# VH-VL binders against q9umr5: the designs that were tried, part 286

Target 1, 268 residues: q9umr5
Amino acid sequence: SYKPVIVVHGLFDSSYSFRHLLEYINETHPGTVVTVLDLFDGRESLRPLWEQVQGFREAVVPIMAKAPQGVHLICYSQGGLVCRALLSVMDDHNVDSFISLSSPQMGQYGDTDYLKWLFPTSMRSNLYRICYSPWGQEFSICNYWHDPHHDDLYLNASSFLALINGERDHPNATVWRKNFLRVGHLVLIGGPDDGVITPWQSSFFGFYDANETVLEMEEQLVYLRDSFGLKTLLARGAIVRCPMAGISHTAWHSNRTLYETCIEPWLS
Below, E stands for the ipSAE of ESMFold2; O stands for the ipSAE of OpenDDE; V2 stands for 0.75 times the mean of E and O plus 0.25 times the DockQ between their complexes.

## First folded at step 12 (VH-VL)

Design gj70 (framework fv_mavrilimumab)
Fold by ESMFold2-Fast, scan of step 12:
Structure gj70 (fold): chain C 268 residues (1-268), chain A 123 residues (1-123), chain B 111 residues (1-111)
Amino acid sequence: as target 1 above (268 residues)
Amino acid sequence: QVQLVQSGAEVKKPGASVKVSCKVSGYTLTELSIHWVRQAPGKGLEWMGGFDPEDGEPVYAQRFQGRVTMTEDTSTDTAYMELSSLRSEDTAVYYCATVSYDWETGRYSFDYWGQGTMVTVSS
Amino acid sequence: QSVLTQPPSVSGAPGQRVTISCTGSTSNIGAGFSVSWYQQLPGTAPKLLIYGNSNRPSGVPDRFSGSKSGTSASLAITGLQAEDEADYYCQSYDTSLSGWVFGGGTKLTVL
């Protein structure tokens, strides 16, 4: 039978937003047990990412325990960062495919309506003053804010992303790397027409340098140092890159062609 | 403040069509998602369909696909549900309801309901 | 049969507690879709009582509470009053049917 699938949503999402994805899975893999975790929905999606990781961890443990052959994760937008942390902090996860659906894996540096709602007077160039404070780090979006013009502040103040990416040292880094490397496949999905994730290549571990020129994954120190296992996974043939043009940020979980091309092949 | 006012009771013969209206006030129709739910006498609630709050297109329950059409007239803030090929078992009270997203909880609910329209199908 | 199963009736005395169950499956509640509850007084339209598993709309007293676990949900009513006599319906979304589904309804009688 098919491995169960766990879905982790993004900023301001609900389980209803994934109805099309679940229907696609049921069509191509009938009998698959799919669970959208209905935690941290709506305004609660703004809670600190480490708090969300703890809550999602409690929810995934019994699902993983019941599936000795393994599970698949589909993690959308901010949810992809939650799943990155889950795979690192869980000593005994049995995840086969981790499907990251337009998630800012190296961080976000771009103006969005969500940021304007939270911080109405801030521009992306000034958000570092708020996000890299202790107060700012109590908001999920600030946990992955990565200002390429203040990389020193990001490395020092980020309580989540810099740690999980191994960009700043942590006592648990070696264990987190070992845990992450147990994943069967890392499937990275994203595209130039997303309109929210900036730079869009962040979904593929690319990011801006100080001149806002995008450097791809293989040029990143986290890859070159193999800080949490990207280089090892790539050498193992375990990283899949599936870019697709023409898809806006809110459409990744409801586009049939995207599902058939990038998601369906990894749901054994 | 949102109010839904439905058209009056209808009596139809088998094979006919009925079109029930739902007038929205206190809000503009373009900002709402209207769904239709029916209830046969002494029976439970049955969802028929409505405008998907995320896709913006009508979706219908499989049981009614091909027999039901749901439309909206934004100039009059009125939603319509037309059911064709009527049978005696279509005798029911038909309700319209708003489906709203609560940003605080991330949840959808059928939060405001019309008074209902009794449709009787008899020969 | 309804896709969401409720007991057809429950009863209690004034001041007591009753619980109404709503049993679903892996295609609805078990898939992570939230549960809403509606109260229908005789001769009236349904009224939203609980949404998103456990949230109360403004004006609904705290003696009404909702919960969800696995493939099931429940509505608890404490301090029963005569005006609570009504039909109660649970609701969720179902991916096998690609639509919203209601439970069969539970008639609450206050003895």
Scores: ipSAE 0.834, ipTM 0.910, lowest interface PAE 0.8, mean pLDDT 92

Design gj71 (framework fv_mavrilimumab; at its last look DockQ between E and O 0.90; V2 from the best seeds 0.86)
Fold by OpenDDE, look of step 13:
Structure gj71 (fold): chain C 268 residues (1-268), chain A 123 residues (1-123), chain B 111 residues (1-111)
Amino acid sequence: as target 1 above (268 residues)
Amino acid sequence: QVQLVQSGAEVKKPGASVKVSCKVSGYTLTELSIHWVRQAPGKGLEWMGGFDPEDGEPVYAQRFQGRVTMTEDTSTDTAYMELSSLRSEDTAVYYCATVSYDWETGRYSFDYWGQGTMVTVSS
Amino acid sequence: QSVLTQPPSVSGAPGQRVTISCTGSSSDIGAGFSVSWYQQLPGTAPKLLIYGNSNRPSGVPDRFSGSKSGTSASLAITGLQAEDEADYYCQSYDTSLSGWVFGGGTKLTVL
């Protein structure tokens, strides 16, 4: 039988948003138990990511317990960060494939529409004033805001991304790395036509340097230092990169070709 | 507030087609996702299809694929449902309804309904 | 033969509490899709009663409540009133059918 699949949504999503994905899985892998975690939907997706991690953890624990052979995680957009954190804090997870679907794994630094309606008077270059404040960190988006021009503020004020990346020292860094390394495969999915994730390479742990030049995963300090296990995972052949062009951000979970090429192979 | 006003009752012969209209007000049709639900006399509600609230594409229930066509006229803010090859079993009250997303809860629901259109198929 | 299963009828006396069950499967409620409830008074169009498992639209009394667990949902009506006599339908999305689905409906009689 197929391993259960757990789906974690992104910002302002609903379970309905993943209807096509579930239909694809049902069609190609009949009998698969697929569950979209119906937590922190809509406005509640703006809650601090650590709060979300705790909520989702409570939801996945029973599912994992019933699946001793393991489960697969499909985590979309913001959900990909939630899942990475989840796998970092859980010392007993049994995740085989962790599929990161267009997730800003190295953070976000873009002036996109979803930011504009939340912060209509804020520009990309000035959002650090809000996001790196104590009250700003109460919003999920700010938890993974990564301003390359204010690295000091990011490292000191980021209460989520900087921690799960091991960019800021903390007492749990070693344990979190160990836990995350329990994953069988890390499947990274994203593409240049996403239009939301900025830069799009963030889905592959690429990101801007101080000059806004995009560096690849292997050039990142988190990789070079293996701060949360990326280098180790790559060395063991556990990282899969699946870039695809022509897909907008809201279509990653509803594209059949993408599913067949980048998702389906890892659901067996 | 959204209001949906449907066309009047229809009487059709088997094999004929019926086209029911649904005029929207309060909001423009482009801002809404119209769906159709029918109810046979003394029976339950049955979803027929509608426009997907996320991507705007028309989607039909499998049972009605090939017989039903849903269209929209944005100039008149009117949605249409045409059902062909009518059978006696198609006798029902047909409702148009809006499917809306509540951003606070992240949930979809059929939040506004038309008054219904009785379609009788009889030889 | 509805995808979501409801009891065909329930009854209660004024002031009592009644519950209407809605049983789905792993491809609908169990897959994580939310449940809505609709009230249909005799000779009228359905009205949204509960959405998102447990949320009440404006104008719906708090004596109506919804819940969801596993593959099932439930509508509870407390302080039953004569005006509550109606048909009630649950609704969700089903991936096996690629569409929205309703329960078979439950006729509530107030004794």
Scores: ipSAE 0.910, ipTM 0.947, lowest interface PAE 0.5, mean pLDDT 95
Fold by ESMFold2, look of step 13:
Structure gj71 (fold): chain C 268 residues (1-268), chain A 123 residues (1-123), chain B 111 residues (1-111)
Amino acid sequence: as target 1 above (268 residues)
Amino acid sequence: QVQLVQSGAEVKKPGASVKVSCKVSGYTLTELSIHWVRQAPGKGLEWMGGFDPEDGEPVYAQRFQGRVTMTEDTSTDTAYMELSSLRSEDTAVYYCATVSYDWETGRYSFDYWGQGTMVTVSS
Amino acid sequence: QSVLTQPPSVSGAPGQRVTISCTGSSSDIGAGFSVSWYQQLPGTAPKLLIYGNSNRPSGVPDRFSGSKSGTSASLAITGLQAEDEADYYCQSYDTSLSGWVFGGGTKLTVL
């Protein structure tokens, strides 16, 4: 029998968007219990990410309790950051595969239509003035905004990403790393044609330096310091990188080839 | 204000086909996803198919695969549902409805409905 | 048998509260798909009453409310009125059928 699968959606998203993914799982893994967490949909996805993590934690506890052999997480876009935080704060999680589906794991530094809607007079170059304020940190988007040109402000003001990355000292860092390292596999999915995640390599823990040159995961300070366990996890052979070109941001959960190549093998 | 006006009632013999139209006003078909729901006399609602609101492709309920075709004419803002190989069990009121996304809640709903088209299959 | 199970009928006196249940499965409500509710007066098209489990469209009175838990959903009607006498349908999405599904309907009788 197959482990239950828990799905966590992204920004301005809902369970309906995952209908094709669930259908693929049903076809290839009959009998698998799959639950898309029906929380923080639509506009509620803008709530602070720690608030979302708390709500999703409450929802996953009973599912994990009924599956002592473990569960899998499939976490899309913003949802991948929620899931990484869950793995850090839960000392009793039993996640085997954490599948990060085009998630801005090292942050976001790109203009999008929803940023224009929220902050119509801003561009990526000046959004740090809003996002690195207490008011800005009340929005989920700003919780993972990562301006490579204002690193001091990011490190000081980020209430979420800098903490779960271990980029700012905090008392929970050791416990969070220990908890995260209990995951069986980290499956990183994304690609150059995503169009929203900027840089797209953020889905693989890559990100811009101050010159907007992309440094890969192994060149990132958080990897080199092993701040939350990436180096350890890679050394175990537990990190799977599955890039795929030709997929736009809204199509990751509805592409059968992507599912068969990057997701299906990990749904034991 | 979205309004859906359907074609008139039809009486058909077994084995024939029927094509029901649904004209949209207040919006254009390029902005809306039309789905079809039928209701046999004294029975409940049954989803038949429609244009997926996220990718715009037609999707049909398995029960109707091979017998139903749903099309749209954007020049006249008219949606069509054609059901072939009719039998007496296909006697029903056929509704068109819009499936709309609400960005505030992140939810889809069948929010505007046509008046219904009675199709009677007998003899 | 309908995919979503509703009681065939429910009744209440004017001013009372009634509830209508909607029970699905692990492939629809239990998979996390939201529930909508429709009111159908005799001889008329269905009308959207609740969507996204608990949201009311403009013009629907707040005495209509919805909720979802596990594999089930519920429509509550308070302050029951004679004009509430109608058929009520729940709806969700089902991945095993790859489509939208309706409950069998519940006839509400106002005594």
Scores: ipSAE 0.778, ipTM 0.897, lowest interface PAE 1.1, mean pLDDT 92
Fold by ESMFold2-Fast, scan of step 12:
Structure gj71 (fold): chain C 268 residues (1-268), chain A 123 residues (1-123), chain B 111 residues (1-111)
Amino acid sequence: as target 1 above (268 residues)
Amino acid sequence: QVQLVQSGAEVKKPGASVKVSCKVSGYTLTELSIHWVRQAPGKGLEWMGGFDPEDGEPVYAQRFQGRVTMTEDTSTDTAYMELSSLRSEDTAVYYCATVSYDWETGRYSFDYWGQGTMVTVSS
Amino acid sequence: QSVLTQPPSVSGAPGQRVTISCTGSSSDIGAGFSVSWYQQLPGTAPKLLIYGNSNRPSGVPDRFSGSKSGTSASLAITGLQAEDEADYYCQSYDTSLSGWVFGGGTKLTVL
């Protein structure tokens, strides 16, 4: 029998958006119990990420408890950051594969329709003024806003991403690292044609330096210092990288070729 | 503000085809996803198919695959449902409905319904 | 045939509370797909009553409420009135059928 799969969505998504993913899983792994968590949908996806982590944690506990052999997580876009935090704060998670589907793991620095809707008069170069305020940190989008030209403000003001990445110290950092390292596989998926996640390499723990040149995961301080376990996971052979061109941001969960290439091999 | 107006009642012989129309007003057809639901006399609601609000392609319920075709004419803001090889059990009221996404809740619903078209199949 | 199971009928007196159940499976409600409810008065088209498990469209009184737990959903009607006499249908999405599904319907009789 296959391990249960838990799906965590992104900004303004609904469980309906994952219907194709669930149908692919049913075709290749019939009998798999798949649950899309219908929490923080729509406007609620803008709630602070720590609030979302707590709500999703409460939902995953009974599912994990009923699956002693383990579960898989498929976490899309912003949902990948929620799953990063879940794996760190849960002392007893039994996640085998954590499949991160085009998630801004090192942060976001690019304007999108969502940001223009929320902050219509702001350019990406000025969003640091809003996002790094206490008020801005009450919005999920600002919790992973990472302006490479104001890294000092990001490190000081980010209430979520800088902490979960170990870029700023936290009393629980050692426990979070230990918990995260229990994951069986970290499967990273993303691509150059996403159009939303900026830079797209953020899905692979790459990010801009101060000149907007992308540095890959192995050149990041968080990797070099092994702040939350990336270097240890890579050495263990537990990190899978699956880039794919030709896929837009809203198509990662509905592309059959992507599913067969990047997701299917990691489901039990 | 959206209003759906369907074509009038039809009586057909077994083996014939029927094509029901659904005229959209108060909005443009290109901004809506139209789905079709039928109800046999004294029975429940049965989803037949419609244009997927995310993919923009028609999808049909398995039991109607091969017998139903759903099309749209954007120049007249009219959606159509054609059902072929009619049987007596196809006697039903056929409804069109809009399927819309509420961005505040992140939910889909069948929010506006046409008045229904009675199709009677008799031998 | 109905994929979602509803009781064929329920009844209550004016002013009372009634609850209508909707039971699904792991491929629909259990998979995380939301539930909508529709009210159908005799001789009329269905009307959206509840969507997304518990949300009311504009114009629907707060006497109507929805909830979801596990593989099931419920519609509650408080302060029952004669005009509530109608058929009620639940609806969700089912991945084993790759489509939308309705419950068999429940006839509410106000005694």
Scores: ipSAE 0.837, ipTM 0.912, lowest interface PAE 0.8, mean pLDDT 92
ESMFold2 (binder alone), look of step 13: mean pLDDT 89; pTM 0.921

Design gj72 (framework fv_mavrilimumab)
Fold by ESMFold2-Fast, scan of step 12:
Structure gj72 (fold): chain C 268 residues (1-268), chain A 123 residues (1-123), chain B 111 residues (1-111)
Amino acid sequence: as target 1 above (268 residues)
Amino acid sequence: QVQLVQSGAEVKKPGASVKVSCKVSGYTLTELSIHWVRQAPGKGLEWMGGFDPEDGEPVYAQRFQGRVTMTEDTSTDTAYMELSSLRSEDTAVYYCATVSYDWETGRYSFDYWGQGTMVTVSS
Amino acid sequence: QSVLTQPPSVSGAPGQRVTISCTGSSSNIAAGFSVSWYQQLPGTAPKLLIYGNSNRPSGVPDRFSGSKSGTSASLAITGLQAEDEADYYCQSYDTSLSGWVFGGGTKLTVL
């Protein structure tokens, strides 16, 4: 039988948004038990990411316990960062495929309607003033705000992304790396027409340098230092890159071609 | 805020078609997702279909596929549900309802309902 | 039969607590889709009572509460009043049917 699938949503999402994804899975892998975690929905998705990680952890434990053969994670947008942390903090996870749908793995540096909702007079060039404060770090979106022009502030103030990426030291880094490396496959999905994730290559561990030139994963210190295991996973053949053009941010979980090409093959 | 006013009761013969209307006030139809739910006398609620609030296209429950058509006239802010090839078991009260997204909770609900239209199918 | 199972009836005395269950499956509630509850007074249209498992729309007293766990959801009514006599329906989304589904309904009688 197929391994259970756990879905972790993104910013301001609901489980209803994943109905097409679940229907695709049911068509191609009938009998698969799929659970969209109905936690931190709507405005609650703005809660600090470490708080969300704790809540999602409590929800995934019983699902993993009932599936000794393993589980798959499909994690959308901000949810991909939650799943990164989950795989690091859980000493006993049994995740086979971790499928990341357009998640800002190296951070976000772009104006979006969600940022304008929260900070209506803010521009991306000035958001570092808010996000890198203690108050700003109480909002999930600021936990992965990565201003390439203020990398020193990002490294010192980020309470979440800099730590899970190993860009700032943490006492648990060695254990987190060991735990993350137990994942069977890291499937990275994203594309140039997303329109929200900026730069879109963040979904593939690429990011801006100080001149806003995108450097790909293999040029990142995170990869070169193997801070949490990316280089090891790539050498093991465990990283899958699946870019696709023509897909907007809210369509990654509802495009059949995307599903068949990038997701379906990893749902054993 | 939103008010849904449905057309009056209908009596139809088996094999006929019925078209129930749902007039929207308080908002324009283009900003709402209208769904249809029926209830046979003494029975429970049954979802028939409606315009998907995310996709913007009509979706129908499988048992009504090929027999129901849901349309909207934005010029009159009126939604319609047409059910063809009527059978006696189609005797029911037919409701229209709005399906809305609450950004604070991240949840969808059928938050406003019309008064209902009784459709009786008899020989 | 309905995809979501409710008891056909429940009863209680004024001031008591009653609970109405709604049991689903892996294609709906257990899949993570939220549950809404509707109150239908005799001769009237259904009224939204609870949405998104536990949220109350404006005007619904806090005597009504919803919860969800695993495959099931429940509606709790505390401080039961005569005006609470009605039919109660749960609702969720079902991926096997690709649509919304309602429970069979529960008739609440206040003794």
Scores: ipSAE 0.831, ipTM 0.908, lowest interface PAE 0.7, mean pLDDT 92

Design gj73 (framework fv_mavrilimumab)
Fold by ESMFold2-Fast, scan of step 12:
Structure gj73 (fold): chain C 268 residues (1-268), chain A 123 residues (1-123), chain B 111 residues (1-111)
Amino acid sequence: as target 1 above (268 residues)
Amino acid sequence: QVQLVQSGAEVKKPGASVKVSCKVSGYTLTELSIHWVRQAPGKGLEWMGGFDPEDGEPVYAQRFQGRVTMTEDTSTDTAYMELSSLRSEDTAVYYCATVSYDWETGRYSFDYWGQGTMVTVSS
Amino acid sequence: QSVLTQPPSVSGAPGQRVTISCTGSSSNIRAGFSVSWYQQLPGTAPKLLIYGNSNRPSGVPDRFSGSKSGTSASLAITGLQAEDEADYYCQSYDTSLSGWVFGGGTKLTVL
């Protein structure tokens, strides 16, 4: 019998967006119990990420409790950051595979239609003025805005990503690291044609330096300091990297080849 | 403000085809997803298919696959549903409906419906 | 065969409360897909009553409410009125059929 799968959506998404993913899982792993968490849909996806983590935690606890053999998480876009925090704040999670679908794990720094819709007169170069204010941190997208030209502001003002990545200290950091390290596999998926996640290597814990040169995961201070366990997981062989070209941001959960190559092998 | 106006009643012989139209007004067809639902006399609602609001391609219920074709003419803001190889059990009222995403709630619904087109299959 | 199960009929007196259930399975409601409800008066097209489990469109009275738990959803109608006599249909998305599905419908009679 297969482990249950829990799906966490992204910005402005809903459970309907995952219909194809669930159909693929049913075809290859019939009988799998799959639950798309229908929380923080639509405009509610803009609520602060710590608020979303609390709500998703309440939904996930009974599912994990009923699955003593473990569960898998599939977390899309912004949802991958929610799942990062869930794995850290839950002292008793039993997640085997955490599958991150094109999530900005080191943050976002790029103009997108989502940002232009929310902040139509802003450019990526000046969005830090809004996002790194107390008011801006009440919006989920600002919780992972990471301007490489204002890194000091990011480190001081980010109420979510800088803390969960261990880029700024937190009293619970040691416990969060211990909890996160219980994950069986961290499966990272993303690609150059995503068009939304910028830089796309953020899905693999790479990110811009001050000159907008991408430094990969192994060159990040977060990795080198092993702040939440990436170096330890990589040493255990628990990190899987699955880049794929040709896939746009809204297609990660609906591309059959992507599913067969990057997701299916990690569902047990 | 969205209104859907369907073509008039049709009487067809078994084996024929029928093409029902659905004219959109008050909004543009390119910004809407039109789906088709039928109802046999005294029976419940049955989804036939429609243009997926996320993929933008037509999707058909399995039992109608190979017999139904759904198309759109954006120049006239009209959607069409053509059902071939008609049988007596295809006698039903055929409705078109818009499928809309409410960004506030993140939910899809069939929010506006046409008046229905009675198709009678009889010899 | 419908994959969403509704009672074929329910009845109540004016002013009373009735509840109409909609029971699904692991391929639809339990999987996390939302439920919508439609009212169909005799001889008319269906009208959206509730969408996304519990949301009311503009113009739908507060007497109508929806909820979802586990594998099922419910439509509650309080303060029954004669004009509420109609057929009621639930709807969700189903992954085993790769499409939208309706319940079999419930005929509400106001006695």
Scores: ipSAE 0.826, ipTM 0.909, lowest interface PAE 0.8, mean pLDDT 92

